# Designs tried in a protein design chat: VHH binders against o26223. Part 32

Target 1, 191 residues: o26223
Amino acid sequence: MKLLWTSQHIKVTVHIDGKVSKMDVLEAIKTRRSIRKYQDREVPEELIDKILDAAMCGPSAVDERPWHFIVVRNREMLEKIPEVHPYGAMVKDAPVAIIVCCDSSLEKIPGFWVQDCSIASQNILLAAHSLGLGAVWTGVYPLEDRVEGIRRLFSIPEHVIPFSVIPLGYPAENPGTRDLFDPDRIHLEKW

## First folded at step 1 (VHH)

Design e69 (framework vhh_gefurulimab)
Fold by ESMFold2-Fast, scan of step 1:
Structure e69 (fold): chain B 191 residues (1-191), chain A 125 residues (1-125)
Amino acid sequence: as target 1 above (191 residues)
Amino acid sequence: EVQLVESGGGLVKPGGSLRLSCAASGFTFSTYAAAWFRQAPGKEREFVSAIYSGGSTTYADSVKGRFTISRDNAKNSLYLQMNSLRAEDTAVYYCAASHDEWRGTYISPSEFDYWGQGTLVTVSS
């Protein structure tokens, strides 16, 4: 029997090198990069708790909050993900992965769960980055073969839809800086 | 200004090897993902292999275990080591570059902003 994360994990102030580490929001957004190489180093449970707390703080259509999360640390299970996800090869080398799921029984308005789970996924990426971790969003929904492959691997019931697989860990790569601002995509007052 | 130039193509026998190179200029190559695509006569351009800015790699099923992609950011260069070549590998090979923030859904030609002119690889005899 699995205990819920909220019953197993206490909200604790994290001290990094004797201090609470903070990255401002704009810096986090602008410097986050997809990280696909990880150190062989455990991610503490307290950091996963902080990341999942942040994931659940996103806006949700009519406050339906349909997200559920599977935290995977088991090496055998992580090694099986690339068999059902062609672009998930890096997951087998990650210390942990989070599977973002939608419980369709919690859906209040049709279709908006996709945006809800997208927001949760992005919050995981930003929270991980702000805590000194690296992560990448690997796409599952709406690709039917990947949805069913992940469902089978993790015994996910039919009313729950696996949305994304997000491996994370301490980064073993530094992709560098990007300049993505494009003023041609901004229209004033009308198209 | 932005330029990708492929080299190393040629005629090779089945079971042989070739190494393709791509020289990048006019942009900060180290911050971009780079990929190899190929197009055989009468077919659409298909994905072969990609390497993200941080060095992580992915391969099409048809080339896994035979091809190796690599990069040298100091030389602004991308490489494709092709081993155990087959007649079906005959194609024009293209170097491509783009931002690597796609979510691993699919790596398609439409996701790449910069393209080389291509280099022909012929596997026969």
Scores: ipSAE 0.036, ipTM 0.545, lowest interface PAE 6.8, mean pLDDT 86
Fold by OpenDDE, second read of step 2:
Parts: structure tokens; C-alpha cells; sequence
Structure e69 (fold): chain B 191 residues (1-191), chain A 125 residues (1-125)
């Protein structure tokens, strides 16, 4: 393995055996941070494609795969998202955002779509990080005002539920890593 | 074993054109990023152009509008079409390949894992 330091001072393990994976999965998980500041730099389409591919590789309840994705690059639309999402201010500064949605007509079992879309959203974050991008999960569901705001803004049908808005870009901040391990949250055999 | 072999260098007059080729073995260009670098006498190696797995390209400001990077997946080859050549383009040109995507604000030689031996391009009247 080769250690590569990116210009963002992110340690990346590069495989030299021809593998496509750019970063060890544990490294990606442990070093990922929410990024809310972005460079004035476009994100290549190929990276978005890779991210969306990853988003669709997660498990879902009885393989229902209820997710849809809206890729937003339009500057005007990105700037409007904060109007309906109080904690989405950083979206206006991102070159692109992905809106994760659930098509309720694809549900096979009611209610598991939240888990499915969560997995998809997390995969987006991890994939983005592994590709040298920064991202943040801005929650939409289950807050009704945000759900309806995003729905109206993007003309999303009633049977489709916006779940999350994830702005992405090359990071303009480095918040560092943190240790979130808490042994008090681990229970052996019983509570 | 990965091998990159450049060809196509030579002597050319200002305003002329050259096409460089890089043939790869043991490495698939279509899956990863590839780039051209150059090193002039007494200068550091500098970035010229890159092509990424998705086909997007980037160029140094000094060569924008004059150079074009491309690849042939069937031949597993990388190319650099150089037009409107200038004296300042004189350098050894290197083909490079990476198992990584471009993540930084700049492209440096350290971002690439494999290198060719280089081919000399001389632009002189």
C-alpha cells in the first residue's frame, strides 16, 4: 500500500494492485467529517456517477430499493434551498447537491424506507470522502416544513418523499478527525 | 508489472505540431487517471495535462488551447496532441498513471504511481 497525502492533508491509502478502491473502508468511515465549506471548483460528472453508484449499492428492506436522486447543479436552485431549509445555508456555496428521495410506490414493507434512504445517504457521504470531496447530510425528513419546502421547490410528486439534501464539493476546510468511540454505549449480552 | 512507454518526441519548428503517444502494459488507462508532465532543462517537472477515468480533462494554463490529451481504450494508449508549439515547450515529456482520482487543488507528480522514461521534445528554429 502507498500512503498519499492530498492537498487537503487527508491521508489516503492507495492500492497499487489494480484495485478500484481508493481508500480503505475503515479509513473512510473513521476520517469522514461533515464539510460545509467548499472550493470554487466544479465537481466532475464522473465523480458524481461514482457516488450515485455507491448510493445504490446499499441494502434495502426485501431489496425494495426505493431511493431516487436529484442532482442539482443549477446555481439558482442551489441558492433557493436555504430558503426552505434553515440548516442548509452551506448548500448555496456548494457546486452540486444530491437530494435523496423515496418513492413510496416502491416500498414493499412500510416504514423501512427511512433506513434504506439513510444507508444511501451515508454511502454518498463515504463515497464522496473517499474521492476527496466534502459533504454534509442535511436532514429533510421527518420535518414537515422541510419536506414540503423541498417538494415544492423541486416539484416532487406527492408519493415521493424528499429525505435528505447533501451538498458536495472540494473541501475548503479540514475539521480534523475525532474519536467517537464510547465504551459506555456497548452492552454485553444484556443491557 | 506496469510499464509506460512514451514515443513521438523530436525536433520541431516553432508553430509546428507533434503527437506524443504512451503505451501502457499492466495498467488500464480507462479505469484510472493519466497525465502528461514535462521537465525542461534546469527546471522542475511540471504538470501539462490529465485525463480522468470518466473522460474529463484538465490542462495547465500554459498549454490550454494548444494541447489536447486523449486516450484509446482499445489500444490502452494515452496521447498528447501538441499544436502551435513554442520554444518554451521544449522539455522531456513524461506519461504518468495513477490508481487515484484527483482530489487536490493542484496536480503534482506525487499524485501519480507510474511513470514512463520520457520523450524529448525540442522546439527550435
Amino acid sequence: as target 1 above (191 residues)
Amino acid sequence: EVQLVESGGGLVKPGGSLRLSCAASGFTFSTYAAAWFRQAPGKEREFVSAIYSGGSTTYADSVKGRFTISRDNAKNSLYLQMNSLRAEDTAVYYCAASHDEWRGTYISPSEFDYWGQGTLVTVSS
Scores: ipSAE 0.005, ipTM 0.269, lowest interface PAE 12.2, mean pLDDT 87

Design e7 (framework vhh_gefurulimab)
Fold by ESMFold2-Fast, scan of step 1:
Structure e7 (fold): chain B 191 residues (1-191), chain A 125 residues (1-125)
Amino acid sequence: as target 1 above (191 residues)
Amino acid sequence: EVQLVESGGGLVKPGGSLRLSCAASGRTFSSYAAAWFRQAPGKEREFVSAINSGGSTTYADSVKGRFTISRDNAKNSLYLQMNSLRAEDTAVYYCAATGEWDYSLYSTESDYDYWGQGTLVTVSS
């Protein structure tokens, strides 16, 4: 139910050229990829708890922490998500999905909840990857039809805004890693 | 891995039009930021146009006002409508996708994870 493992670092062991090493933060960031194909294998609740703990550790504007999370494991509910979220076709095939929401009653400064929920969403993706899972961020906000579709499907109150739907599971694909460093995007001292 | 397949290329005279299509296997295209690139014989691959997960678009200066990028998420397809074609538009045209949900409008090759094999467009009199 509740995370029993508080204030401990999560270490992921990976094989690199036949050697076992711990996945550090930079490796996790650089090797995380969006995963949309999942094994038919349940994700233990303790891993979901670790992911959500990491999600809540992100910075937020004026420490408002406006995020709430819905954990969806029910197959019928997962199968209904693509009907209201066209970007989420893969969700029906995932063993679990997390819906990141903003509770507007927790807002201390208007508008920054978007950045806050983006940070929480990215932390979910990184934490999932560090634990050997795959995940993908499917966008809900700011598309009003998707926002209302998800709200209706999960009985989300009007003052709460669904921000993203993140299906996750054990990966059944390996897209490889990206070489994205571009020095032309770095400007010294001025534009 | 996502497979992208381009079609719709061919021989066309200057001033003519072509519509290129790119089909993605097995997934809803709307989850991706996507783009068209082209490569002329003996030259490097260059950016043509991009569309993000939200439907916003951007274009290279050389094609602005002549080309239109679009997608049909129900058909898992990306399109490039090319009007007022010029000899310098002659190239192999590639579609590309990020493999991620993204609202960025990327114009660099390294931003894209998945690439098609290309379709040849020849503009000649």
Scores: ipSAE 0.000, ipTM 0.103, lowest interface PAE 19.4, mean pLDDT 82

Design e70 (framework vhh_gefurulimab)
Fold by ESMFold2-Fast, scan of step 1:
Structure e70 (fold): chain B 191 residues (1-191), chain A 125 residues (1-125)
Amino acid sequence: as target 1 above (191 residues)
Amino acid sequence: EVQLVESGGGLVKPGGSLRLSCAASGFTFSTYAAAWFRQAPGKEREFVSAIYSGGSTTYADSVKGRFTISRDNAKNSLYLQMNSLRAEDTAVYYCAAGTSEFYRDWLSQDEYDYWGQGTLVTVSS
C-alpha cells in the first residue's frame, strides 16, 4: 500500500533540452521534416502524453474517432519491427514508437477510418516537431503483409487494423527546410 | 445566390409522422454533404442526421431507427422522414450543407457552409 502511494506521488520532471521555445502552427507545419536518426536519449512520458492528446484532437468522419495507440518502448519489440516492415529499419534505433490503429467496431462510415488515422498520424508528427522531437510516418495499411505482421507482433485483435508505425526521438539529423509552394496548383473560382 | 429552404414543419401528435424537405439552389448540391440539425427551446443546436455525397448516412442516437434522411440530386433536395415522433422531438429543424470533405467533424455545426432558416416541428398531445 505504502509503495503504491509513493509511486503515485513521484513525478518525473520533463526536460525539453533545457530550452523552452514555442512554435506557431504555421511554422510547425512548414518546418516539420521526416527524421530517421535519433539521439541515444529517452523521451519523457509527459511528452508522449502531450503528443497522444494532440493526436486525439483531430477531426474524424462523423466523429467516429476510431483510433487506438500502442506505445512501444521495449527495445526487444522495437528490434522486431523491421522483420515485418521492410522500410522500418530506423524503428530499432528509436527510443520509442507509436503504432496508430483503427478499431473497426468504432467505424460509423465505411472506409473513412483511413482518413481519420492519417489525420491522427500527421498530428503526432506535428506535435512531436513542436516539442523538439523528430519522427517519421512508416506506412502499414494497406499493405497486407505489413498489417498482418504488425498485428501478430503486438497481439492486435482481428477487428483492429494497424495503420502506421511512427518512431520518434530527439533528432540526430537536420535535413534543413523546403519550399514546396506551387501556385500552379491553385485555381481561382474555377478549374 | 446560395439558398437552402426548408418546408414540411407543423404540429403533429405523439406517435405521428412528418416529412421535412430542403430545396437547395445556387451551388452543386450533388457534391456536398447535407445534414439536419435541430434546436429545442432553451437548448443548444444539436445534430440529427447527415447524408454524404455518395449516399452514406449517419444518425444521432436519439433518432436512430425512427428518422430516415435521403437526398434527390436531380431535384437538389434533402429530406427527413420522421416516424414515431415524441414530445422531445419538438424543435426548429435546420437544413445544412458543407463541402463533401470527409476530414471534417460532420456532427459539428461549425463544419457546414450553408444553412436554411429553419422549420418548426411541434409534437404535442
Scores: ipSAE 0.000, ipTM 0.120, lowest interface PAE 15.7, mean pLDDT 83

Design e8 (framework vhh_gefurulimab)
Fold by ESMFold2-Fast, scan of step 1:
Structure e8 (fold): chain B 191 residues (1-191), chain A 125 residues (1-125)
Amino acid sequence: as target 1 above (191 residues)
Amino acid sequence: EVQLVESGGGLVKPGGSLRLSCAASGRTFSSYAAAWFRQAPGKEREFVSAINSGGSTTYADSVKGRFTISRDNAKNSLYLQMNSLRAEDTAVYYCAADYGLEFYSDTSPREYDYWGQGTLVTVSS
């Protein structure tokens, strides 16, 4: 007996403010790449609003939704981020960056804010990609030097924890897609 | 404060159809998993159907192909379309919402934070 497996694409068309998206969810997930080179072109405020709306639609532990967002467009401020984030060199060349933060006063279940902010960060990456933008997640938490550096740079209160810095813009690079499917990581019924 | 209110229950003949509605106030369904559970006389509360924030649906084997769960985010309402009803579908039907992490099991009543008061469905022969 031979088991035959066939993959089919499921296409979902999403209406956003009366306009139809050409990228289905699976395609967006599979083709999203970290983008670190950006065109010298402004990102409209309307697209940032759509991305942040998507970020806030993520699930969170006990619906605590602890996320806050800082939108940075000021060139001088963007140029200072690499001083406190060693792997954030590309941020200085981006037209905009979003800093994902956790307001610890909103935390209801200890420790789950990390997962909540991770989900928000991933939604930012996927939403940006679906809108024709490129982005990359640069890690801040749990590295204390980066957390405090970003906190001081953006006047973030003590009870708020900067989690990630996500520069974004129109892509100036087009890395090919990756074949990441590994059936050896799938276990049926039991380990 | 979150409140869930079910409606649409009633008496129906075997083979008939009913549509249940659940209206939410205080919070929206768009970011949450929502589900229908039922409890027949003398039995524990059992899973019927669930829908997550992305619109993916799950059904109990006993209702698969007969019942359809759906959500209207604009009206902040959850629905259960019940077709080909049988005497064994007689139960109080409950709307439930999970305002926690979606990776928790959507088939266990313990995973849901908020519950409606229930609506009675009687399939009589």
Scores: ipSAE 0.000, ipTM 0.078, lowest interface PAE 19.6, mean pLDDT 81

Design e9 (framework vhh_gefurulimab)
Fold by OpenDDE, second read of step 2:
Structure e9 (fold): chain B 191 residues (1-191), chain A 124 residues (1-124)
Amino acid sequence: as target 1 above (191 residues)
Amino acid sequence: EVQLVESGGGLVKPGGSLRLSCAASGRTFSSYAAAWFRQAPGKEREFVSAINSGGSTTYADSVKGRFTISRDNAKNSLYLQMNSLRAEDTAVYYCAAKSYYTGLPWSTKEYDYWGQGTLVTVSS
């Protein structure tokens, strides 16, 4: 029985009146898209705080919570990020970006920090989306040039590893939703 | 413990190609992340390329588009295909291995096992 998932166009009614309609977690996950175009509109600090709160709520290996966050609003700095991140062009157009980093000194078990920072990054994306913002995950680690570029740009100490750059803003595009469910990726009991 | 032995180095003209090999012994190489580093005369050892156990690769900017790292698990071997070689590519090339990455793949400190190196000379 091929469950014909009818693409119900979930009309994300962005209520203009600033009341961010409560989005349930599954809706947030399913409807989230990478947003690379932003309105010329500032993101309130309150929303960034909520996003960062969400970023810190993810699990981490042995609860090591190795993540740090650099919040970047300075226009000059935002404009410099694309110089060291070739796929970060949209960052210059965003009102704010969050750089997710790992403090290696906080690691309890080596190597799991990538998972930890990934979870934090994803929570940022989901939280942003649920709050009516658009965001995109631009990978930094494990690419040397990007890591070192971001490190130099933001004077990040050697024991701290920049992991991702996430520009955020009010969306100026609507890429629509995708059905990414693939039953071929599901294995029962055995590969 | 893993032993690594590089081969394939030699003299090549600018624009030429060379393929380096690294043979691993002692343990199953497939479970290890591996990398190539190089050291030019009078310079520090620098990262060239890495491949993790899953086959994901990374490259230094200086070799992107020219070099390709690969592995053959059945042969317990690591390879570096070097194309469009330049004079600045002249160096002793080292094979390195780690069970897993704990930090940055381009850090020499991340690798527990090293070969003796093979010399690559690019000269007209």
Scores: ipSAE 0.033, ipTM 0.382, lowest interface PAE 5.5, mean pLDDT 89
Fold by ESMFold2-Fast, scan of step 1:
Structure e9 (fold): chain B 191 residues (1-191), chain A 124 residues (1-124)
Amino acid sequence: as target 1 above (191 residues)
Amino acid sequence: EVQLVESGGGLVKPGGSLRLSCAASGRTFSSYAAAWFRQAPGKEREFVSAINSGGSTTYADSVKGRFTISRDNAKNSLYLQMNSLRAEDTAVYYCAAKSYYTGLPWSTKEYDYWGQGTLVTVSS
C-alpha cells in the first residue's frame, strides 16, 4: 500500500498497485519527452485522476479556471481522431486520451483561456511523466478545421472550445535526453 | 511493487563467458527501464549497462563490445551476456529497475528497485 495526500492534507493509506514516482521537479521537467508509442496496457483510473488533479492545479487568469476535460478510452472514438487531426495518428494506438477544453462561459478576461489551457496541458504532460506514463501534446486550437472536427466528433457544445488532445500510455519508446539550454537566448539587463 | 532476483554468477577463467539473469515479479516488467550495476571489493557501485522499455541500450566504456544487455518482457526477465571476461570484472552484479521514463540510466539514484546481487569472480 501507498500513502496518498488528500485535499485536507491528510496522508491516507490505500492499496494501489504500482510505484509512486521519486523524480524531483527539475528532473521531471528536463527528462519529459513526447512519447508517441504505447504499450498495450490499460492506464488505471487512479492515475488519470491524479493527472487531472495536477492539471487543475495550474494558475489561471483571475482564477477563472475555464478548463473542462474529456477522457476518451473508447477505441472506436480514439481511432477517429486522426481523421480530424492530421498530426494525431498516434492517438489511435493509445489506451487513453485527454481532450483539454475551455468553457467560454467561465472566461473572465478575454483571450487568457489559451494560456490557462496551455498551463493545464503542460501539467498533464509532467504529471503523466512523473507517474511512469508517456504522453504527447497535439494542438487543436487555433486551427479551425481541427476545432470543429473535434467538436463534432465528441459532441462538444458551441460555448466550449477544444484546445488540445493528449494521448497517454505506458511508453514503448525512449527517445533519450536533450540538452536544450541556449545561453544566446538570455539577455542580461536589456536586449 | 516489483521484486528483482539475480542468478548466473560464479567463478570463471579470464576470457570466459557468463550470462546473468534477473527475474522480476509482482508487476509486468515491460514498462520498466532496467540496468546492471557492479561493485568490486573496496570500490563504489558503478554502472555497467542499461536498457529502457523501448529496447535502447547504454554501456559503460569498460564493457562496451564485451557485454550485451537484453530483456524478455514475456518472461519478465533482464539478461547480461558477459564475454571476454577480465580479472577487473570481478564484482557483485546488481539488477536495478525504475517504473518511470528518464534519460539518466547511469545514475544509481534513478533506480528504486534493486536485487540482492550475484557474485562474479574472474580468476585463473
Scores: ipSAE 0.000, ipTM 0.111, lowest interface PAE 17.2, mean pLDDT 83

Design f1 (framework vhh_8pnl_2)
Fold by ESMFold2-Fast, scan of step 1:
Structure f1 (fold): chain B 191 residues (1-191), chain A 123 residues (1-123)
Amino acid sequence: as target 1 above (191 residues)
Amino acid sequence: QGQLVESGGGLVQPGGSLRLSCADAGSIFSSYAMAWYRQAPGKERELVARITSGGSTNYADFVKGRFTISRDNAKSTLYLQMNSLKPEDTAMYYCAADYEWGSDTLYESPDYWGQGTRVTVSA
């Protein structure tokens, strides 16, 4: 669906406080996996908007919220991303990608925008997973050649820094769950 | 790290085939994604093929239709079947046990690396 805030969208989106449980969040975090194979299915704009809403709800240093997002659905543009991003081969096969950017004019504390954009990127991954989609974070910043390649490809202005490229779609693979809990990395009261 | 043992590299004529193998002497193989990377003279290290613990594969465009990555979890062994080899495939090939997040980001910093095996394609 292309339309957001239509009568249909309003009817479907009911605001219910307490609907999302703490266990739902833990399950999403523990079962999210990077997805690099996507079905040949369009992702509705409504779902992209929900994902971006979640991205913008992340904490940021001194509430600077420096993030901007480019939503790429154009097949020719998606096919060009691997030319400037060596690890982005899967992007050309995705129905959509989100480019997370920092508007440096919104930065209040030098350097913390990197953490802010990391938080936004992770929220995109978790929100996509919670909505039945798969996604993967491909890094752009801080390598200058890739930053400039993405900037030029998408006409990003000089004061804006591309941070990550996140292709997403309905999963065409189902990676097994990993048990990453390591109690040896937890130290009580001291190292 | 250092528990991956590679074999199968060598000299081959254009159009020939090679099969690379990587054996894990440790016990992490079945829990990790596995990958083959290569580095040609004067070029950056690049991902050739990756296979998740569940068997999903991803290939670089320059090897699609020619190379096949596979794994045998029971034998803790990773393979790369290389067909229709071209002079441009000449490189050092590295086996890696790759944390999923590492392949998602800018830096290729797999948790474990092999020592590399040399592949030379020439007349």
Scores: ipSAE 0.006, ipTM 0.284, lowest interface PAE 9.3, mean pLDDT 82

Design f10 (framework vhh_8pnl_2)
Fold by ESMFold2-Fast, scan of step 1:
Structure f10 (fold): chain B 191 residues (1-191), chain A 123 residues (1-123)
Amino acid sequence: as target 1 above (191 residues)
Amino acid sequence: QGQLVESGGGLVQPGGSLRLSCADAGSIFSSYAMAWYRQAPGKERELVARITSGGSTNYADFVKGRFTISRDNAKSTLYLQMNSLKPEDTAMYYCAKDTWEGYSDYLTPGDYWGQGTRVTVSA
């Protein structure tokens, strides 16, 4: 798989039976699924770098960009995440995980770091999908026990808040696509 | 808390039929989209059929016209009627709560998947 930049959209090439198909942005958004089963195959550092570059390109309140990222590849550390995150069992089977954090010292507008880190988390999911990887967002903030557990496990300073844990890898499941468009949720001009 | 339990698999000759069942113990079954997946040895687990909480269905191209997914919310049971079975349908079949897109999951991995039921299509 390779990435090509030829327009304002990131174009990803997927090889299927020797034929090449391309995924545009709308297709990536509509076909991305949470993936919780991964192949026993390492993810190249170059792909992680591209994903993190995309994560940092999201909009941010007053351009505060409070996000920091911890990249975890150490098997022993990945195996410990489910001990502090009850619904993160799949993380131990992933080749790598990204922990999205907020450095509160960078916050310019109180509370908007939650939206900022949510945007970064979603961009990680979309970028991973566009590169042929699967990922899932496991929630940390605002659950105090998970926040403290993750902080302790990764020696995160008190002024930094762990927001989400996102395991990723080459997919070992194919959930297909969802049909979620609901016109009853769209109101024209007024409620 | 809930557990998915599949049944109805077995050995059948090409052209035969089987009906798979999946019972959901103690879960809020009616609120979930449900799906059947299958996995042959050495292959990834793939979607066979999906049914939403409202009853809308979707099928993989390789089973369209042959398989029918249905649900009974009162019995918390999911079904897969398999007709005109082919040797290529040989696999372990898994019932699943459609993969939840929640970013603060409250379901364990065991709540998403059953243990499977084996289907073998051969002479």
Scores: ipSAE 0.017, ipTM 0.342, lowest interface PAE 5.6, mean pLDDT 82
Fold by OpenDDE, second read of step 2:
Order: structure tokens, then sequence, then C-alpha cells
Structure f10 (fold): chain B 191 residues (1-191), chain A 123 residues (1-123)
């Protein structure tokens, strides 16, 4: 058993056999942080499969499930992503990235695909964290330059909209946890 | 990778003013959030101010309305107007392209830094 890091709020344990300690959903949500530094270590396909499975388990408008996923492991392609995504610098250092896309032909109600893909993206982040990986959501949509950049780079059809780029890897940083609870943001019955 | 060049630092008396500039010779300045950091001797580098590509600003608590961050995308230049300077503001000031965006949950110092400009506030 190897501890990736331990803090008062975060405990990530990876077993030698590749098994990861389980955490409950609230723990995953509360302790998740954006990770932008990664170990020089490959992510097993099994973990990617689990993450993608989780990504597809979220709700969508009228169950339209418009999402598609591009799994990128090619180093050359990973290194090109920052050229079209100014906030994607860390992608070149990740062993793998998932590009979340929307197939607009699957959209049943206009505009809800953003929510659908957001849910999928968040599930990727949570699943990754629960599996002892680090990830970060880098936004593509709705910025046209990023959308088109990613589109061209990955030859994405016009009816498919790249939404987010999520690099993943074993964490090489520990940013700690934050208490983000703010009672001033809670309104009872009315504003 | 674009080169950032800071200027405008110097020696000023307490209560004085300085205007720092950061020129970006790189590409796509307008697409980046930009930030000023400072590092005093023996201290860690700290955020002073940040401005998004859209012009939204954020300031460190110690600024207390004394500093104003702004940008000119046409000139690919970042500015920091510093008023009511205090001895505690003495530091090397750095310009950075900030990689932090809305989906990030913490600020990451940019991958691109200038060489800095020194600000000294002394009577």
Amino acid sequence: as target 1 above (191 residues)
Amino acid sequence: QGQLVESGGGLVQPGGSLRLSCADAGSIFSSYAMAWYRQAPGKERELVARITSGGSTNYADFVKGRFTISRDNAKSTLYLQMNSLKPEDTAMYYCAKDTWEGYSDYLTPGDYWGQGTRVTVSA
C-alpha cells in the first residue's frame, strides 16, 4: 500500500496491486481539488474505463445523453493542445486527457447539452479523485477560439462540439482542501 | 513562449505612487488572464492582483484599494497603478500570464514570468 498523500482532509491510498481505497461520495466531493501536476506514470486503461463509465451515469435533459469522449494518450497530440488552449498548459504533462464533446444531433432540447456535458465532466473529476488520480477541468466551450482549435486539432465534425479538456494523472501535488461552505450563499424560501 | 518585460519600478517615499508596466511580446495576450505578483526578501511570492481576459479584477487583501490592475490588449500590456505605497510594499514585482480560469478551484501562477521590476518604498 502506497500513500500518494495524506492531509487532515485528504487521504489517497493506492495499493501495490493497483487497488485504490474507497471513499464515499461526500468525501470525494469535499476533498477533490484541481490537479495540474502529474507523476511520470501511466494511467491504467481500467481506471479510464471506470472514469468514463461514471461520466455516462449522470443525468441529462430528457435522457438525451449527448456526450462523446475522446481519450488522448498520444504525446504529440497532448503537447499540441496548449497551442490552442491557453489554459491547458498542464495537458502536455499529463499521461492522458479526456475531451468531452457534445453530439448536437443527439440534442433533444436546445441548450441543455451544456448542463449534460458539465455533469459528465464533473463526474470525471470525482471519479478520477476517488480512484487516486488528479484531474482538472479546462474549459473549451463557449470560447470560440478554443472550440475551433480543439475541433481542428482532433478533426472533430461540425455537428460535434468540444466542451472540455480534462487531463488526468497520478497527482504530483497536494493543494490541500478548503472549507467552501458559506451560509451567506444560502437563502431560505426567497432571496 | 512569450517574453514578459516588466518596467516602472523604482524608489519612492511612503505615500508615493508608481505605475508598473508589463509588455508581452508573445502571442494571444488577450486570451490570457494576467496577474501581478510580488516577492519581498525572505518571503514567498504572493499574488497582488489579477485581471481576466474579460477585464474582471481581483486583489489581494493587503491592496485595500491602493492598487489598480488594468490591461491594454491592443498594446499587449498589463499595468499596475500603485498609490499610497508603504514600506511593506517593497518587493520585486512580477508579471505573469495566469493559467487560472473559472473551472479551476485555485490560482496557479502562470507558466510565463517576467524578470521583475523592483519597487522600494523608503523614507
Scores: ipSAE 0.008, ipTM 0.305, lowest interface PAE 10.3, mean pLDDT 85

Design f11 (framework vhh_8pnl_2)
Fold by ESMFold2-Fast, scan of step 1:
Structure f11 (fold): chain B 191 residues (1-191), chain A 123 residues (1-123)
Amino acid sequence: as target 1 above (191 residues)
Amino acid sequence: QGQLVESGGGLVQPGGSLRLSCADAGSIFSSYAMAWYRQAPGKERELVARITSGGSTNYADFVKGRFTISRDNAKSTLYLQMNSLKPEDTAMYYCAASLYEDTGWSYDEHDYWGQGTRVTVSA
């Protein structure tokens, strides 16, 4: 699988079995899967920059944009994450991880920062997928032990809340897709 | 491979019952969702039932009314009570744990699997 940029438009195309496959927004949403096995390949800084740009383009309550991001490439630091996040074992095998944080001093309306950081996290997953990378959301907030553990490992200030840890890399697994459409969950006009 | 160990499988006649157990030696069983999957000979692995940390259950249509999933957080054990067993229920049954936050529960997002326990329903 390779990434390719087109000349006139910024488009992401993925090479699959020697073919070039263009991924639109709906395709990205429907085919994104959690990836926990990564190739021993470095992720270029340019791709991380694109992913973080996409993360910051999400909507936020009253445009408060409370997110901050920590990019972790240091092997020793990645290897310590499973110590404070019991199910973050795959993080130590990833070439890079992004920690999504909320700076509470940027909050304009109480409580909506959780939704804001969820949107940023999902945008990271979708952007990574669109660029031919695999990623997985590992939960931090609202689990107090994980919040405090991640805060201590990365010297995060008291007014900043670590929300999620997202390892990413070139995928070393290819899970199939699934059809989740359930018409029984759709109500017309009223419940 | 890891901490999940299934038991309770065996041979039973059509109409019989079995209770499967999945023991978790890990320390976070009570915090995460658990599921039972099965794989029949020559078929793909499919979801049978799942239970969230809060106790909400979901069942495949082919087992609704016959199977009951439950959990005992104090004992770190997941159960599947199987009643009115049919030959079509013959499969290897697997225990799985969902260990990560994501917006959807899916077959391919389980990170912790047991080795399986065999169920044979034969006349």
Scores: ipSAE 0.000, ipTM 0.178, lowest interface PAE 11.4, mean pLDDT 81

